# Ledger of designs, part 396: VH-VL binders against q9vpl3

Target 1, 224 residues: q9vpl3
Amino acid sequence: RGKINIQRPKAPHYERARVVAVTQPKYPELPKAKSCFKTRAERTQQQQENPYNEIIAREVRNWLDHSRLVAFFHLSSITADDIFRVRVQLHKQNLHLKSYGSKIIEQAVKNTRYEAIVPLFHSNHCIVFSPDPEKTAALLRIVRRVPQMVLLGGIVEETMLSRNQLVAYAQMPGLHAVQAQLVQTLSQAPGHLIQQLQAHQNSFVQVLDVHAKNQMNEETPKST
Key: E = the ipSAE of ESMFold2; O = the ipSAE of OpenDDE; V2 = 0.75 times the mean of E and O plus 0.25 times the DockQ between their complexes.

## First folded at step 13 (VH-VL)

Design W60 (framework fv_imvotamab_arm2; at its last read DockQ between E and O 0.29; V2 from the best seeds 0.67)
Fold by OpenDDE, fold request of step 14:
Structure W60 (fold): chain C 224 residues (1-224), chain A 121 residues (1-121), chain B 112 residues (1-112)
Amino acid sequence: as target 1 above (224 residues)
Amino acid sequence: EVQLVQSGAEVKKPGESLKISCKGSGYTFTSYDIGWVRQMPGKGLEWMGIISPYSGETRYSPSFQGQVTISADKSITTAYLQWSSLKASDTAMYYCARDEGIWDSYYFDLWGQGTLVTVSS
Amino acid sequence: DIVMTQTPLSSPVTLGQPASISCRSSQSLLYTDGYTYLSWLQQRPGQPPRLLIYEISNRFSGVPDRFSGSGAGTDFTLKISRVEAEDVGVYYCMQATQFPLTFGGGTKVEIK
């Protein structure tokens, strides 16, 4: 029983050798120069072509298009628990806290009226969306207790506002309140007009009454 | 118009049950909390409790804990205050009031007109 | 419970003169978030209470400028710069720093 020479295996039969030679997978020589590690640039390019990013970008667009209040925040280091608490508070007020990558935002706002917001998203950020612009005050009251959220600016009723403008907006009486005040003022106007129009007539009547009283007093004979 | 409208005055006997209501309108009901405040005749204001319609969470003053039940129905934007058994000492004006419901800040920015409850034998 | 003490109990004021109401708490009303949850309410005769001031010094919407709030810690003051006839009523301070929420005993403002 011949010792299987592991160092010099017997050549297979010619036919088998031929089959093996033909069936040997020709592996393309891996280009020696391609580092197994995708360069940062390659990773960035792959992220740009990621169908997932497109989907998310569409979502962002939808939020922007359907929101009457959009607020942009710088987000400093914050715990997951703290963010969750903030989210709950915001959600109670029908405010929606979202965070997206800068590239996603860029893609989402490309060739839109919102393109001007891109510079705000160079760092960690979050966005709050709301269908109700009247919630601006509530938003600010919530975030004032969250030092990790720094207001950068926002969009209210399709108008871009700076941080200061947004704060000022929040301090204004609500549209309904202003409208109510206007209606009240307008409702009082006719009354004032009537009073003014009648003022001369009333004055005239008073003068006549005084005159009549004086005449009556003159006609009363001094009973000596 | 933003308002809280409470149910009408109640005249009851001791031992009877009572449930009074506070309906919010003109605003998002779940965004605010509803507090109840008692005012006895000729006396000051007493906080009874508060409910968050959003979460259903209710907090009571220790003085009123177990004496009353505060509840809310979001579907009809109404908060309730109820007694299982009224006492003569429950005779008072009861106010519901709206709180902004933000964090731990409690200030009542909107008040109902009040419900007078008279308990007399 | 935090006890809120108001002084005076009654404040007769001449029309056009200033009024001042004090509210003292049994403990500091400064909350852990850095805010002080003291509010002032006005109750006119036969009416529900109305919010005047929140967080010590912030006037609520629609409140006239003649009302001002000040204070810190345990001592708070409501000032009316010029009392008007419509200002007649009972004023309450309220703390919301700790549960249960508590009111002061009230200060009755009357016109002399």
Scores: ipSAE 0.828, ipTM 0.921, lowest interface PAE 0.6, mean pLDDT 89
Fold by ESMFold2, last read:
Structure W60 (fold): chain C 224 residues (1-224), chain A 121 residues (1-121), chain B 112 residues (1-112)
Amino acid sequence: as target 1 above (224 residues)
Amino acid sequence: EVQLVQSGAEVKKPGESLKISCKGSGYTFTSYDIGWVRQMPGKGLEWMGIISPYSGETRYSPSFQGQVTISADKSITTAYLQWSSLKASDTAMYYCARDEGIWDSYYFDLWGQGTLVTVSS
Amino acid sequence: DIVMTQTPLSSPVTLGQPASISCRSSQSLLYTDGYTYLSWLQQRPGQPPRLLIYEISNRFSGVPDRFSGSGAGTDFTLKISRVEAEDVGVYYCMQATQFPLTFGGGTKVEIK
């Protein structure tokens, strides 16, 4: 398997690349006042822009809360036509291509187990969200023709996975059957002890998965 | 369960019209393209064409362009193969098959049970 | 159009013995993305085709590991390591590297 190579790329038209994923605020009142120092108007503009950060951060949290698959990519230069074709391929498979500023991502995941993802967004990036973790194979098949999108890692069933773990996850046959059986077994445990068992679930599942030799991942209990 | 269920066998006369169906269930219908494949008695497989319910776009094999109409109704998750005027040479088994159609590449991971069409005087 | 040629037309095999089916394309099936879109299908008597192998060598879900695929460019092979009674049927190669999609003529595997 390898990178997807899309021949004859054109210079990127970044406005198209961002418009579908998340609408950006229009800035019709810019440019700023003539002074080098902050004016009253510049302070108002800064404060005015800050409320949009929380609205967009809430959108990101909503995607994270409702997506069983999240994949993170480094995005290099790509034409607007090519990224649009990729977005159509992804959308057909219920895979949603988004891009957000790194500060928005940081605000969205603050005080969550996902704070560790923030460094992934220091460079040009994009994110793919989906409610369907079984679409991981389709995602990889789409992206393999898009060398401009370099997989960095992801989240599957609230578990952070490396690039290699995501690839291994996509290739596992019968994952949903194994996952369903594990959930059924845990649901049969006694009441107040089920939370204790879920805290140790990762250890037991790892032993059954032959010490991560196959790089398989099972659902894990939430820490809070 | 995930399946493609085709309409039942047909016995027709030359010149009659026919529309056979392929109903997808247990999966997101618009995530997959539907292809139609003909198998004449005792012969191999022939690709006839394909439709994307997502976009509504169709592609036909040159051998079947203008001979049949492929369509889909995504509201009832059904694809169709249609003749306006059957010929005796249309006697064959007709299969539908699905594929995600990623970058227009296909391997057809699921097939319908087939619809036998017999056209005789 | 890419012409797909299969040999042999018929392969009578005793139970438990291997079978080997060849498929040759009129042009390379290697696509510009570095992948080869060559599949193998099985059609048991009275049944629809089913996918066995895609992209030369990847077994589809539920396909026994006695089936394996190999090849490159224009020459491809399907092997059945130990033929079982349920393996009787016709095997087709198919290319999806370019439209129109085309099939090989089929190879009948039968028990002698």
Scores: ipSAE 0.778, ipTM 0.897, lowest interface PAE 0.7, mean pLDDT 80
ESMFold2, look of step 13: ipSAE 0.760; ipTM 0.892
ESMFold2 (binder alone), look of step 13: mean pLDDT 91; pTM 0.943
OpenDDE, look of step 13: ipSAE 0.685; ipTM 0.849
ESMFold2, fold request of step 14: ipSAE 0.728, 0.718, 0.722; ipTM 0.873, 0.868, 0.872
ESMFold2 (binder alone), fold request of step 14: mean pLDDT 92, 92, 92; pTM 0.944, 0.944, 0.944
OpenDDE, fold request of step 14: ipSAE 0.811, 0.806; ipTM 0.911, 0.910
ESMFold2, last read: ipSAE 0.739, 0.769; ipTM 0.878, 0.896
ESMFold2 (binder alone), last read: mean pLDDT 92, 92, 92; pTM 0.944, 0.944, 0.944
OpenDDE, last read: ipSAE 0.810, 0.822, 0.804; ipTM 0.912, 0.918, 0.909

Design W61 (framework fv_imvotamab_arm2; at its last look DockQ between E and O 0.16; V2 from the best seeds 0.00; counts 0 for: placed apart)
Fold by OpenDDE, look of step 13:
Structure W61 (fold): chain C 224 residues (1-224), chain A 121 residues (1-121), chain B 112 residues (1-112)
Amino acid sequence: as target 1 above (224 residues)
Amino acid sequence: EVQLVQSGAEVKKPGESLKISCKGSGYTFTSYDIGWVRQMPGKGLEWMGIISPYSGETRYSPSFQGQVTISADKSITTAYLQWSSLKASDTAMYYCARDEGIWDSYYFDLWGQGTLVTVSS
Amino acid sequence: DIVMTQTPLSSPVTLGQPASISCRSSQSLLETDGYTYLSWLQQRPGQPPRLLIYEISNRFSGVPDRFSGSGAGTDFTLKISRVEAEDVGVYYCMQATQFPLTFGGGTKVEIK
């Protein structure tokens, strides 16, 4: 099975890009009948009373409440296959990729501590949930290879973090690693101290021994 | 503590079978791949193969293909390296190492303490 | 197979002085995803290998800042800005761009 390389769509060669641009079927602008221009915003407003949306909103809330790591991404045009690949990678790390409509998110977070995230969902977005905040570094490493996913921010341990703060957080050694390092450092400190104390004593004894040997050599009468 | 603990040193005769183990602890075992690396006495490192405990997928170096079998048991978070018939030339230190298993990035961030295998007549 | 060639084989260094190790690959290690899967490992005497650098220049967690990696394509370098006594050991480069994974022959860093 070949390396799952999410091929960065190489920008088509300039010439290919030109050909594609010229060969794109110019679909006649459908007469903008005023009635059909319900802005995405107007279409989204009418969907508010769907019982199904309430169920999904409840699900979203449940994910938010049970996740210690939540990351928000803008999702650019991505193929279903690529999303699937990303999902598999994330799943291996116990990271759960979900996508919800903006209205559902709004409904889910209304009158909650998460209400501040609503502005992040004006375009196509996806959310990654995890019960383990230590997976932040893994998440960022995975997403780094997915140019279609742009990190917007996240929530870690109930704290909302900006993109930059998440990156900084991911670069920090895990709590356990830091603790282990601390313990190791603390365990070495007494040993080092003892060695230093013994080193001075040993050096002193050596100097004394040399002095004693030199004195013995001076007292040996040259037997003429 | 995040660690890989390998089975103890082995002394075997040529023709004998052997299975050594590498147990992962302190982390989600299925989130990482386990590679095996051979180091002959006084020599460098040789990559033998890798297993993904998550999928069970295994890859071997051509030099070790058919010579060893790599396996894993997720239930006990243990990876294995086994020989059906040891040779004197199999005398070496064997290391298991953890790979982050993210995409195709293979770097080993955690290593076992090594298992010394001695094959002598 | 990608052949990894390290130079020098042995690097005697005075304490506090810099050390440099080179690794050359038989082919470019730049992958189609834009990443170069070169790592550096340290093996102290009697110990298992330890990851120092991944993807050419990224220091692994807990690795001192005196270690740095650089390079591109087929030529890579590990630098130790100030060698300490604990840095004695054998250093290996490893490529993971293509299977099988391959290691360099190793460079032994010793204190003069």
Scores: ipSAE 0.645, ipTM 0.824, lowest interface PAE 0.8, mean pLDDT 88
Fold by ESMFold2, look of step 13:
Structure W61 (fold): chain C 224 residues (1-224), chain A 121 residues (1-121), chain B 112 residues (1-112)
Amino acid sequence: as target 1 above (224 residues)
Amino acid sequence: EVQLVQSGAEVKKPGESLKISCKGSGYTFTSYDIGWVRQMPGKGLEWMGIISPYSGETRYSPSFQGQVTISADKSITTAYLQWSSLKASDTAMYYCARDEGIWDSYYFDLWGQGTLVTVSS
Amino acid sequence: DIVMTQTPLSSPVTLGQPASISCRSSQSLLETDGYTYLSWLQQRPGQPPRLLIYEISNRFSGVPDRFSGSGAGTDFTLKISRVEAEDVGVYYCMQATQFPLTFGGGTKVEIK
């Protein structure tokens, strides 16, 4: 490493929600003005009403666009000193700890395949971004001593991964071809993982563990 | 291409100063700590100390505290081990090794080739 | 300081037979996070050390399956299931539970 990958990888599209929208006809709303041109005052007022939120949402979009690794955590009560120590450990590994409100996340992922992640951010949370997907193992080593941060899942190479898929990814050999093959295999049913995550009320971690266990071809996890 | 390359063998007299180097390449230098390990002829391994290029923090084994100086220059991705006044007992092989140093835990996943230092009295 | 004691000092073995190396620490190496920071290193003749095993039993990348680590607390073992000619060298345990980092005295594996 020591190399920042600015070039975005080729990403497969999952447009299942768009297909549903296309099959349902809707009448357009009637226009309020002949020219569709908004007044000067209306444009100024609209921008004034949401300027801070749009700036922060743009920051989130920028992180998502330039991060090949994104990890989502539930964050329980933690002292300022402890979270600072965690942030320093993460930053040393080019891992960037952030937290945003659910409204900001919703605004940032609007009209993207990542809209399904919004429910994860209704409770207290944090996100780790990195341009370096090979740092996933370091991330897991750092947070295993931080019980206040509970891994929910993530995104690797623009592909949604469950908690157990992300852990499996971190254990793979360092060869790029092998890592790309694993990410492609784990991404075969991203909609299924998101659907399962959204259907359970009590714990996203438990839902993800059950799903990953059914895929691992073992009787039971040995547990940790 | 991920490697630690150490400076060449040294032959010195007692009382002379010496600075040996360990250059890291093919990885993000500041993400890893650099440790130094001594091996006297025919003997085992002894941990001397470690530096984090990220923070500049150093930590020495009590046996080597005050006997050597460990430093790093992250702009050229190089760590150093230096003596102000060599002793004949400093004759040994010196290795550098790296580790992420996560929560001050180490397993040293990469080692340099070693630098033989010979101090003739 | 945590003292690491290795036995035996020398382990002559016949090719294809197992070898077993013991390492004992003067105090527990278990951390509060539930992990034990014990590593095994191999030093072949004329080469730098290389990592074999970390956290008691995890094989490092590229280390053959014939190497395995086990143990808990203060007692640890490195096993080579079938010794090959390339396994000749000195093996060290190392603890990283607390500073200063300390090594065992080494165990020489050689072919008889």
Scores: ipSAE 0.746, ipTM 0.880, lowest interface PAE 0.7, mean pLDDT 80
ESMFold2 (binder alone), look of step 13: mean pLDDT 91; pTM 0.942

Design W62 (framework fv_imvotamab_arm2; at its last look DockQ between E and O 0.30; V2 from the best seeds 0.56)
Fold by OpenDDE, look of step 13:
Structure W62 (fold): chain C 224 residues (1-224), chain A 121 residues (1-121), chain B 112 residues (1-112)
Amino acid sequence: as target 1 above (224 residues)
Amino acid sequence: EVQLVQSGAEVKKPGESLKISCKGSGYTFTSYDIGWVRQMPGKGLEWMGIISPYSGETRYSPSFQGQVTISADKSITTAYLQWSSLKASDTAMYYCARDEGIWDSYYFDLWGQGTLVTVSS
Amino acid sequence: DIVMTQTPLSSPVTLGQPASISCRSSQSLLHTDGYTYLSWLQQRPGQPPRLLIYEISNRFSGVPDRFSGSGAGTDFTLKISRVEAEDVGVYYCMQAYQFPLTFGGGTKVEIK
């Protein structure tokens, strides 16, 4: 299995490490006391209902609902030009790069199946959407050249995946390829069996023919 | 099935025009670039050029620039290689090949079956 | 143009034995993006070329693990750990560092 040489990103900043940890499959640990990690400032920020935010939140929900591939990235300092270049590359692959504020994301996913993604949006982030989960490998190949984009995790076929799981998923042959291989293997099996069965019969016939020829040669009297 | 299917073998005379085709199927045609590679009888591979169906951008090898024209029709997911005037030296196998077109990375992951072009007087 | 030089021209190999093919580029294929754009292709008799390795050492999907690529800068190697009958053919290295893309002259792998 060819090691996708994904350049080992430098050890992520402690905050990145935290996000990666959040995207790891949480096995039901015993309910540890919800230590309210919300800073006093976060508690007092009354979410001012902005009608504009609601519209954008609906857009986000629409993207989430219609995407079979969703990837979440931390976005480090990047120039507008670089973002544009990345966007073009992604667009060629029918991948859509979007960036939304944390509050908008929170509003969009509140009381939905996507609520688990909220912890991923503590810093500057971007999201890539695609209707085709087979583009996961292409996505990773594109973003590997963009050090400012750090993969945090994603959703593939309605399943939340960690960074490592996404990488593993991308390395797997596409479903159609696997199916094709399976069909090919299955189609060859009967042919091989028939060939093997026929080989024995053919060898037997050949031996009999040789024997018959030898008997005929012995019965031809040397007409001296 | 993901495949590139090329047009059939061609027998032509010097001076004639020719257009051969490469049809992509089973994948998003505009997401990949199509390269053309020449292989003369008993010889190695020669890169001729590449086209991005998405943008229409085409690049040629200097050796083939002005000698051939590479084009693509997105609507029928087909790339073309054409000559205005064939030479005997154009006798070769011609392959189309797919490239992901991601950044500046070019590797051909899918190949057509090839089109044999024979130019003889 | 970048010139790709392959050695040997012909590599007769006994079944089950290893084979090694070298490719040298006239200039470094290490791009500023940190990637080296060298690929290996296999062409079996009467068939179109097939991608084996990309970016020096990455096996393409479906390629057996007996194929491996290595190298850096200007010197590259394709290794076949155990040659099988199906491995007979011509192998090409290709650079994609800059246009025009160029191929090596090819190495013919044959069974002794």
Scores: ipSAE 0.594, ipTM 0.808, lowest interface PAE 0.9, mean pLDDT 88
Fold by ESMFold2, look of step 13:
Structure W62 (fold): chain C 224 residues (1-224), chain A 121 residues (1-121), chain B 112 residues (1-112)
Amino acid sequence: as target 1 above (224 residues)
Amino acid sequence: EVQLVQSGAEVKKPGESLKISCKGSGYTFTSYDIGWVRQMPGKGLEWMGIISPYSGETRYSPSFQGQVTISADKSITTAYLQWSSLKASDTAMYYCARDEGIWDSYYFDLWGQGTLVTVSS
Amino acid sequence: DIVMTQTPLSSPVTLGQPASISCRSSQSLLHTDGYTYLSWLQQRPGQPPRLLIYEISNRFSGVPDRFSGSGAGTDFTLKISRVEAEDVGVYYCMQAYQFPLTFGGGTKVEIK
């Protein structure tokens, strides 16, 4: 009826190897292609609920109306714990990290001078809003430890700035009046700035697309 | 004007309590941490501890843990350093200094004028 | 705790001549973010400290360009290219790599 009623350890190194494998540290696999801000179901539901989208679009419009600093970032895969720590660092400096769908952004900026920014939000992104343009330097210090956030450009005092212009603005010392005058001097047509932002974004999307194709052979990637 | 203004000099006896203040003005108080630094007569600088008015979190140097209390009242933009029982060895100049504390990195870009505390006989 | 060692303890200099102050840390101050958390402070006689240099070599706003910082890892130097009368005082290095924050023992710069 069988002598073996219970599995016994066969060999000492087999049992030891099992114990070692259980106690060995595991490295978490980080999602590399998609943002963790929203689930697929949440994004679909937002698209299907036009009244909810209008409430969120009003929120975005309010942020734009009350923010003298807006910075746009490409967002690579990042853990929830890391993005929470970044949000706390930013909030302490009156910097507010947000993410919105492209249709909501389109609703929010309709009939405004900012309509040209909508294409930036068709891929992985985040936005930082602040009423305090003098906090641009603090923003750059915070994100230098966050390689997942890649600065694309921004808006300062209602003027669109490229990445390089925003970095230069942050390095300017002194009075708010001097910084406002510099922003006015650096003003350029929105079309040129959007082209430059789109070119940088397209380059990053190409890199992310290669990573997603490499991942298709192993698992289904999450979309955001 | 962006500044830290400390309370005035104190002359105390051993065993007395003391609370000295550091008032920040001209900036967003909760965006900066406040550190306290001791300088004994003729000696160098010693970091005592730091407080984030944003979160209320404090960190103390091991040499000062349990010896002093650091606190802040963000409604009046003021940080405090407090002893429950002064010793003669507490005679020193005490400075407050601020920094944004981004990722717990500090270089203290603004210092108060100092508060001389004398504890004798 | 990270120990910060400064040399010399005293640096008498002739007015208009350079001064050089050394600071050594007991471990590397290079963080994984690629930045090194070493600062220099100046304390003039009868005054509070003030920030001169942060992140090894960055001059703080309003600091004259005769002050420069250099170094890497554990070995750092503050230079004053042409010492002026107002540069008399004590100079401290400080690390902000980890708590507890620690200072060097100070270097007194004085005019001969």
Scores: ipSAE 0.710, ipTM 0.858, lowest interface PAE 0.8, mean pLDDT 80
ESMFold2 (binder alone), look of step 13: mean pLDDT 92; pTM 0.951

